# Designs tried in a protein design chat: miniprotein binders against q9lnl0. Part 5

Target 1, 290 residues: q9lnl0
Amino acid sequence: QLRHGFYEGTCPPAESIVGRVVFNHWDRNRTVTAALLRMQFHDCVVKGCDASLLIDPTTERPSEKSVGRNAGVRGFEIIDEAKKELELVCPKTVSCADIVTIATRDSIALAGGPKFKVRTGRRDGLRSNPSDVKLLGPTVSVATSIKAFKSIGFNVSTMVALIGGGHTVGVAHCSLFQDRIKDPKMDSKLRAKLKKSCRGPNDPSVFMDQNTPFRVDNEIYRQMIQQRAILRIDDNLIRDGSTRSIVSDFAYNNKLFKESFAEAMQKMGEIGVLTGDSGEIRTNCRAFNN

## First folded at step 30 (miniprotein)

Design a1
Fold by OpenDDE base, fold request of step 32:
Structure a1 (fold): chain B 290 residues (1-290), chain A 87 residues (1-87)
Amino acid sequence: as target 1 above (290 residues)
Amino acid sequence: SPEEVRQKIDRLIRALQEAKKTGDPTEIMYLLWEVTDLAFMLGDPEVMLLAYEIEEALFQFFRTGDPSKLEQIARLVEELIRKLQEE
């Protein structure tokens, strides 16, 4: 029951309000795009796009946020601010799940990525359980990734678009790619640079996209071809025969990448959604209504 | 396969022993990712959650260098080994 313009009759300013909030935060901090991409991914691939990730743990009950893999997720304040404004204008109308979807879309466009439409009408879930969190690591094989993405309806091309596209912005902690620093096949100049950068205390972070870390573009795939991928999974994409040609296509055709990434994002945002009378419209994105 | 699980367990045991000697748990982290990926495919949330807990402790250790975290990691890894052996 998702549709374009879902809120036209109930909350006409819904998307504009979210867009304004996102812009204000992005203008001050361009890392917002990476944050929201990760937030939506971590939510959608875990029991669907139902805003389960946004629930704070309580003394009585843990949540998906209780899992260490989600500890680095950011951008909750953006969602909160949007929700606060929406509740003033359209109380109990716009779901947190839709806010995440709209916010992420807008953030991608601000970062030079593709502009795409999203269908809305998502409802918020009633469950946030740590045991539901199933995420693959940065050293996962392509074969395993393909199986995982297939289980949620993604083909190989869409998978490549989503993985690479998601890494075209943002950072990775040094601890996540020690295997690459020791990899003799990695670009020697980059390897040396990373060794130096990672000497610092407190597990420093580096940009996954070394050239355009604030832009959503195909640059990450060019770096894969150049043996300059930071995370092992990204390097695996260019090395594996099942994904190599796709990586090459994206590397040499930014338009193709952007179209594919837009499609991937739209598809991801519709994984396991609740509609109609299912779930709830949460008034506070960090807590269930009851 | 059971054989694959056994091999990973053996590697994890060796990595744990090495970490206790050298104070460097880096190899444990990468083995954990292999275990997590396997657990993902097998649909074992308990193993995954434990692995995530170990991962968090590892990251804290890398950030702080606190020896107490290394001890925590060792205990949790031993627990993981026990769980995997029961599979």
Scores: ipSAE 0.308, ipTM 0.709, lowest interface PAE 1.6, mean pLDDT 93
Fold by OpenDDE base, fold request of step 32:
Structure a1 (fold): chain B 290 residues (1-290), chain A 87 residues (1-87)
Amino acid sequence: as target 1 above (290 residues)
Amino acid sequence: SPEEVRQKIDRLIRALQEAKKTGDPTEIMYLLWEVTDLAFMLGDPEVMLLAYEIEEALFQFFRTGDPSKLEQIARLVEELIRKLQEE
């Protein structure tokens, strides 16, 4: 089963190696945090945190990456690099699933987010099937979102922490929020700015968090209150009575947000994990051993 | 609900017709999200996969402006409509 310090006896440098790799990439590119957050989320909420998302499709066998919804997921090279180094020091010991978990944790901390511990001992899954991919869109209702998150063991507060926390860094393509640009309830100044930004060709991107796009903090919730949410789902959180108070609490209490987000991330990273002798330890995160 | 599905289908048909006329499939994108959300709740992976395929084509179209992608989108949306009608 999962435990803190799982690799202390088998691969003592495991977490330090991952941390170093993540830092090196983050230092060169601050968007790494957003990438890894999305990667872990897209992996964990689809048949658990088993690194199924990392499998490349082949001519003979499609994978979760084959699904268009996952097309924008990035950061695989970070995982690959960490895995490569780990395989040199500790052959076939550290799972890809654990690498993702550790990497994401470290990246959040680097971005000014909460520091939290993660239990390790995850094993890699043996299945990556496009038909397993079930993800909600950016215009989903709060009610539907609540049901979805409940199905994976998240309460409403955790859901709000995860959604907002995940959006406090990273970008969204203009195509994802055309409804907001046309929304008269959106802050008029921001709406005008976005209209201008989105005039460019090739579907430009904007930061979801307009004020601190590289920091994991409660700023996005403040923006929600100000009617400055970019994605519809984020705006829905402040408008819906079931989540409004939570958004407000996070907006006015960064400590509360960070604690809640840390808990959410810890919980997310443990969804449907394989342990013990289940699954495998992949030598290449992009391919099954067999 | 069946009524909800019917409404989505009708809107999708209209959006498709509009996209063919104007070359702008933006409305299709948002309807697809509604469909995928519904499919998610219903546990219909076939509809979801098709919708994701359409979404990918849409993203490519928005980024490239390639008219051939618009044609692809149209075909896939028609297929989606057929699938939804079978539900």
Scores: ipSAE 0.359, ipTM 0.740, lowest interface PAE 1.5, mean pLDDT 94
Fold by OpenDDE base, fold request of step 32:
Structure a1 (fold): chain B 290 residues (1-290), chain A 87 residues (1-87)
Amino acid sequence: as target 1 above (290 residues)
Amino acid sequence: SPEEVRQKIDRLIRALQEAKKTGDPTEIMYLLWEVTDLAFMLGDPEVMLLAYEIEEALFQFFRTGDPSKLEQIARLVEELIRKLQEE
């Protein structure tokens, strides 16, 4: 089973090593937080937190990375670096899944988000199949989203915390919110700004959180209230009666958001984990041992 | 529901036709998201994978503006339509 301090006896410096690596990357690139959040989410909600997302496809075998929905996931080099250092100190001990979990946690804290503990002891999965990738789009209805999150054990509040919290940092390509640009209910000034920004070629990106795009905070929820949400799903959260109150609560109470987000992240990181003798400990996070 | 699927198919067909005329496949993308969301709920990975492939092509088109990608998109969308009709 997962536990706090899982590596205390086998690899005492495990978390510190990951933390250092994450910090080094974050320090020179604040977008690391967004990257890792997305990475963990895309991994965890697809057949559990088993680092299946990290597997590179080969000529012989596709992987979850082969799916277009995962094409934008980045930060693998951070995981690789952490793994490399860990393998030097504690060979074949710390799973890639745990590295992702620890790294994401640390990155959130660096970005001003909540500090929270994570239980460790995850094992790396032995399956990375494109057919397993099931991710919702940015225009998904709240009702559908609720059902989806419920299916993995998340309630509405946790869902709102994860969706908004995950979007408080990072960018979205213009192609993902063309519907919002055409939405008369969107803040007119923002809409105009986005139209301008999105005129450029190559599908430009904009910050989902227009005010604090590098900080994990409740700002995005305030923006939702202001009809300044970029992605449709985010706008839907404030418009839908089932989530509106939660959005409002988060918007007006950053502490509540942070607590909720921390809880959500902890829970997310434990979705469908492998423990004990299940799975493996990869030596290379990008490839199965065999 | 079957009716919902039918409606999405019809919309997709129209979107495809429009895309062929205008060269703008934006509507296809958003319809694809609806399809994938539905497929997600229904547990249909085949539809999802195909939709994802189309989405990738769409993103490539948006990134590059390569007209050849429109052709690819069209072919894939047609395949998706056929697949959806078979279900």
Scores: ipSAE 0.365, ipTM 0.741, lowest interface PAE 1.4, mean pLDDT 94
Fold by ESMFold2, fold request of step 32:
Structure a1 (fold): chain B 290 residues (1-290), chain A 87 residues (1-87)
Amino acid sequence: as target 1 above (290 residues)
Amino acid sequence: SPEEVRQKIDRLIRALQEAKKTGDPTEIMYLLWEVTDLAFMLGDPEVMLLAYEIEEALFQFFRTGDPSKLEQIARLVEELIRKLQEE
């Protein structure tokens, strides 16, 4: 079972070691928070938070990393560095799934987001199949998104916290939002700015939160209210009656957003976890033991 | 629904023809996201994986302009159309 302080007796410095590694990377590169948020989300919603995403493909066996939707996931070296340090202090003790969970929590706090506890005790999964990858795209309807999030145990409020909160940091390439640039109801100044930015070669990217792109805060919801959301799914949240009031609540109350985002991240980090004697404790996060 | 699938197939065929004529596969990407949403709801991993493969080829084409990616996109979209017709 998951509990707070799972490693207090078996690896007392576990959380501090992960925190130091994350801080050192974040200090050099503020985009670490976006990378870890995406890593945890892509791992957890695909057959649970078992670090299956971290498995490298081999010559004869593709993995979840082989799927194009995961090609943009980065930051695996941060998990590797934390695991290396932990193996020196506490061999075969701290799971890769717990490292991802702790690292993401710490990166959120570094970016000005909520500070929150996570339960630990996750074990690492024994499968990583491309066919398990199941992720919706940026133009999905609210109705379809609600059904998808419900299927993994999330209500509408949790969904809105995760979608918007996951997009308060990070970038989107121009190819992902050309429909927004053509929408006459999008804020006219931002639309013009994006048209200019997207004229560049090589599918340029923009920050999804145009005002506070390196902070985890409620600004993305204020952007939605102002018709400045970059992705269609984000704009859909303010336009759809099922989600409109939740977006408004978060936009006008940063404390409520931060508390809701912390709860949502705690719930996401517990999807389909392996505990007890299930799974394994990988010694190398990129490969199954044996 | 069967009608929805037929409409998506028809739109994909037209988008593929347009991409072959113009060298611009942008419309294929937006239709592809509709297909992934449908495959998600139906629980069809084969269609989803193929759609993701096409999506990656599209991103590589947009980032690099590599014409071999446009050929790859065309072949994979034809395969996707066949898969959708089977279903």
Scores: ipSAE 0.648, ipTM 0.862, lowest interface PAE 1.6, mean pLDDT 92
Fold by ESMFold2, look of step 30:
Structure a1 (fold): chain B 290 residues (1-290), chain A 87 residues (1-87)
Amino acid sequence: as target 1 above (290 residues)
Amino acid sequence: SPEEVRQKIDRLIRALQEAKKTGDPTEIMYLLWEVTDLAFMLGDPEVMLLAYEIEEALFQFFRTGDPSKLEQIARLVEELIRKLQEE
């Protein structure tokens, strides 16, 4: 069963070790928060938070990483470094799934987001199949997104907190938002700026939050209200009657956003977890145990 | 759902024809996102995986401009159309 302080008796320094590893990476590269947010989301919504995403493909066996929708997920080396240190101190004790959960929480706080507790006790999954990957695209309608989030236990408010909160940091490549550049309803100055930025080679990227791209805060919702959302899904949130008022509430109340985002992240981190005798404690996060 | 699938097939056929004619596959990208959303709701992993493969080929084309990627995209889109028709 998940509980707070699961490792207090078996690996007392577990959370502090993960925190230090995350801080060291974040201090050198502020994009770590975006990387870990995406990693946890892509892991948790695909058959639960069991670190199945971390498994490397082999010549004989593809994994979730083999699917193109996961090609942009990064930060695995941060999880590896934390696991390496934990295996020296507490061998075969701290799961990779718990490392991802703790690391993501800590990276959010480092970026100025909410500080919140997470329960631990997750075990690692024994399966990573490409056919399990099921992710919606950047132009999904609000109605379809609501239905998808409801199917994994999230209400509309939680969905808006996760979508916007997940996009308050990070980048989007130009190929993902060509429809936005053509949208006459988009802020004209930003649209012109994006058209110029996207002329470069190699599918350039832009920050999804044009004002505070390295902070987890409510600014992304203010951008949505100002018609400055980069991705179609984000613009859909301000335009759709079922989500518009929630976007506005978050835009005008940073405390409400932070509380809602913390709660949403806590719930997401508990989707479909393996506990007790289920799964395993991987020694190497990139590979199943023998 | 059957009407939605038929409409998406027809739009994919037209988008493929235009991409072959113009060399610009951008419309295929947006239709693929509609297809992945539909496949998500229907629980069709074979269609989703193929759409994701086409999406990656499109990203490679946009990153590199490599014309061999357009031919790969065309072949994979034709396969996607066949799979959607079989349903």
Scores: ipSAE 0.681, ipTM 0.876, lowest interface PAE 1.4, mean pLDDT 92

Design a1
Fold by ESMFold2, fold request of step 32:
Structure a1 (fold): chain B 290 residues (1-290), chain A 87 residues (1-87)
Amino acid sequence: as target 1 above (290 residues)
Amino acid sequence: SPEEVRQKIDRLIRALQEAKKTGDPTEIMYLLWEVTDLAFMLGDPEVMLLAYEIEEALFQFFRTGDPSKLEQIARLVEELIRKLQEE
């Protein structure tokens, strides 16, 4: 039973504390929005938004963090800092799953994206198994992606909002888009620039949104139309007939994109949540309670 | 389908041979993404976890240039081929 303002009676400063912690990190490092978007997505689509991703592995027990697909997820220290302050003010009250949800919502707004309300009342999961990790790669076909998103309750429009919206900020390492560099249909000036950028050591990265890399806006969809998408999955969205018109609608209507992205993020944040007496309220987001 | 799986196995074998010849395992990673997509749809966690392990070894190779990672990748790809043949 998620509701708006779940903590108004039990921890009145909960959302403001998370917001301040997120702002302080974002003010020093604008890449926080990309980090939190990825964190929430990787948590929510793997057995629900229960903060299972936050559990650290031990020498005896791997966790979802042990899986290579999650090796690049970062920003856990932001969640830890918010949790530490919340435990001082309201012990054992605000779940790690809710902190992730609120933090991501706030980071989107800081980056110029939509401002939207989220319901709260999530509890923290009691398992984090590598075998639960199921994530599709950057070259997945639109048809396969549609089926995968449908299986967790999302229609095609929600999928396009999440894929593009999740890529309007952040970077992609060169190893992820070598097929794009070889694609003669990609904008030739961008292809040449990427070839140069990718010559550096240690698998360099580029911004997925070459024009507004730190803003959550519809620019990624305009880049797709211009044949400038970095990842294959993003280029597939403009090329495939089942998604092309949605990409166009978002590219030419930023308000529509922002509303659609807000709705998509609200839905994603409610996948498979634990509520009521299910799960726990972790004291330390990195470890299950004793 | 059995034919789809067989084709992916054949492509993995060729990609492994190319990686050994050129020192560039990039094609292996693209085929791994196809394999993870298939394993995702079939609900096969053993194949998915092995593919993710190979993916991490590939990222480590791309980030460091460590030649011993190519040997590790080759061993793991051979294991993946065996598991795919078992289906």
Scores: ipSAE 0.651, ipTM 0.865, lowest interface PAE 1.7, mean pLDDT 92

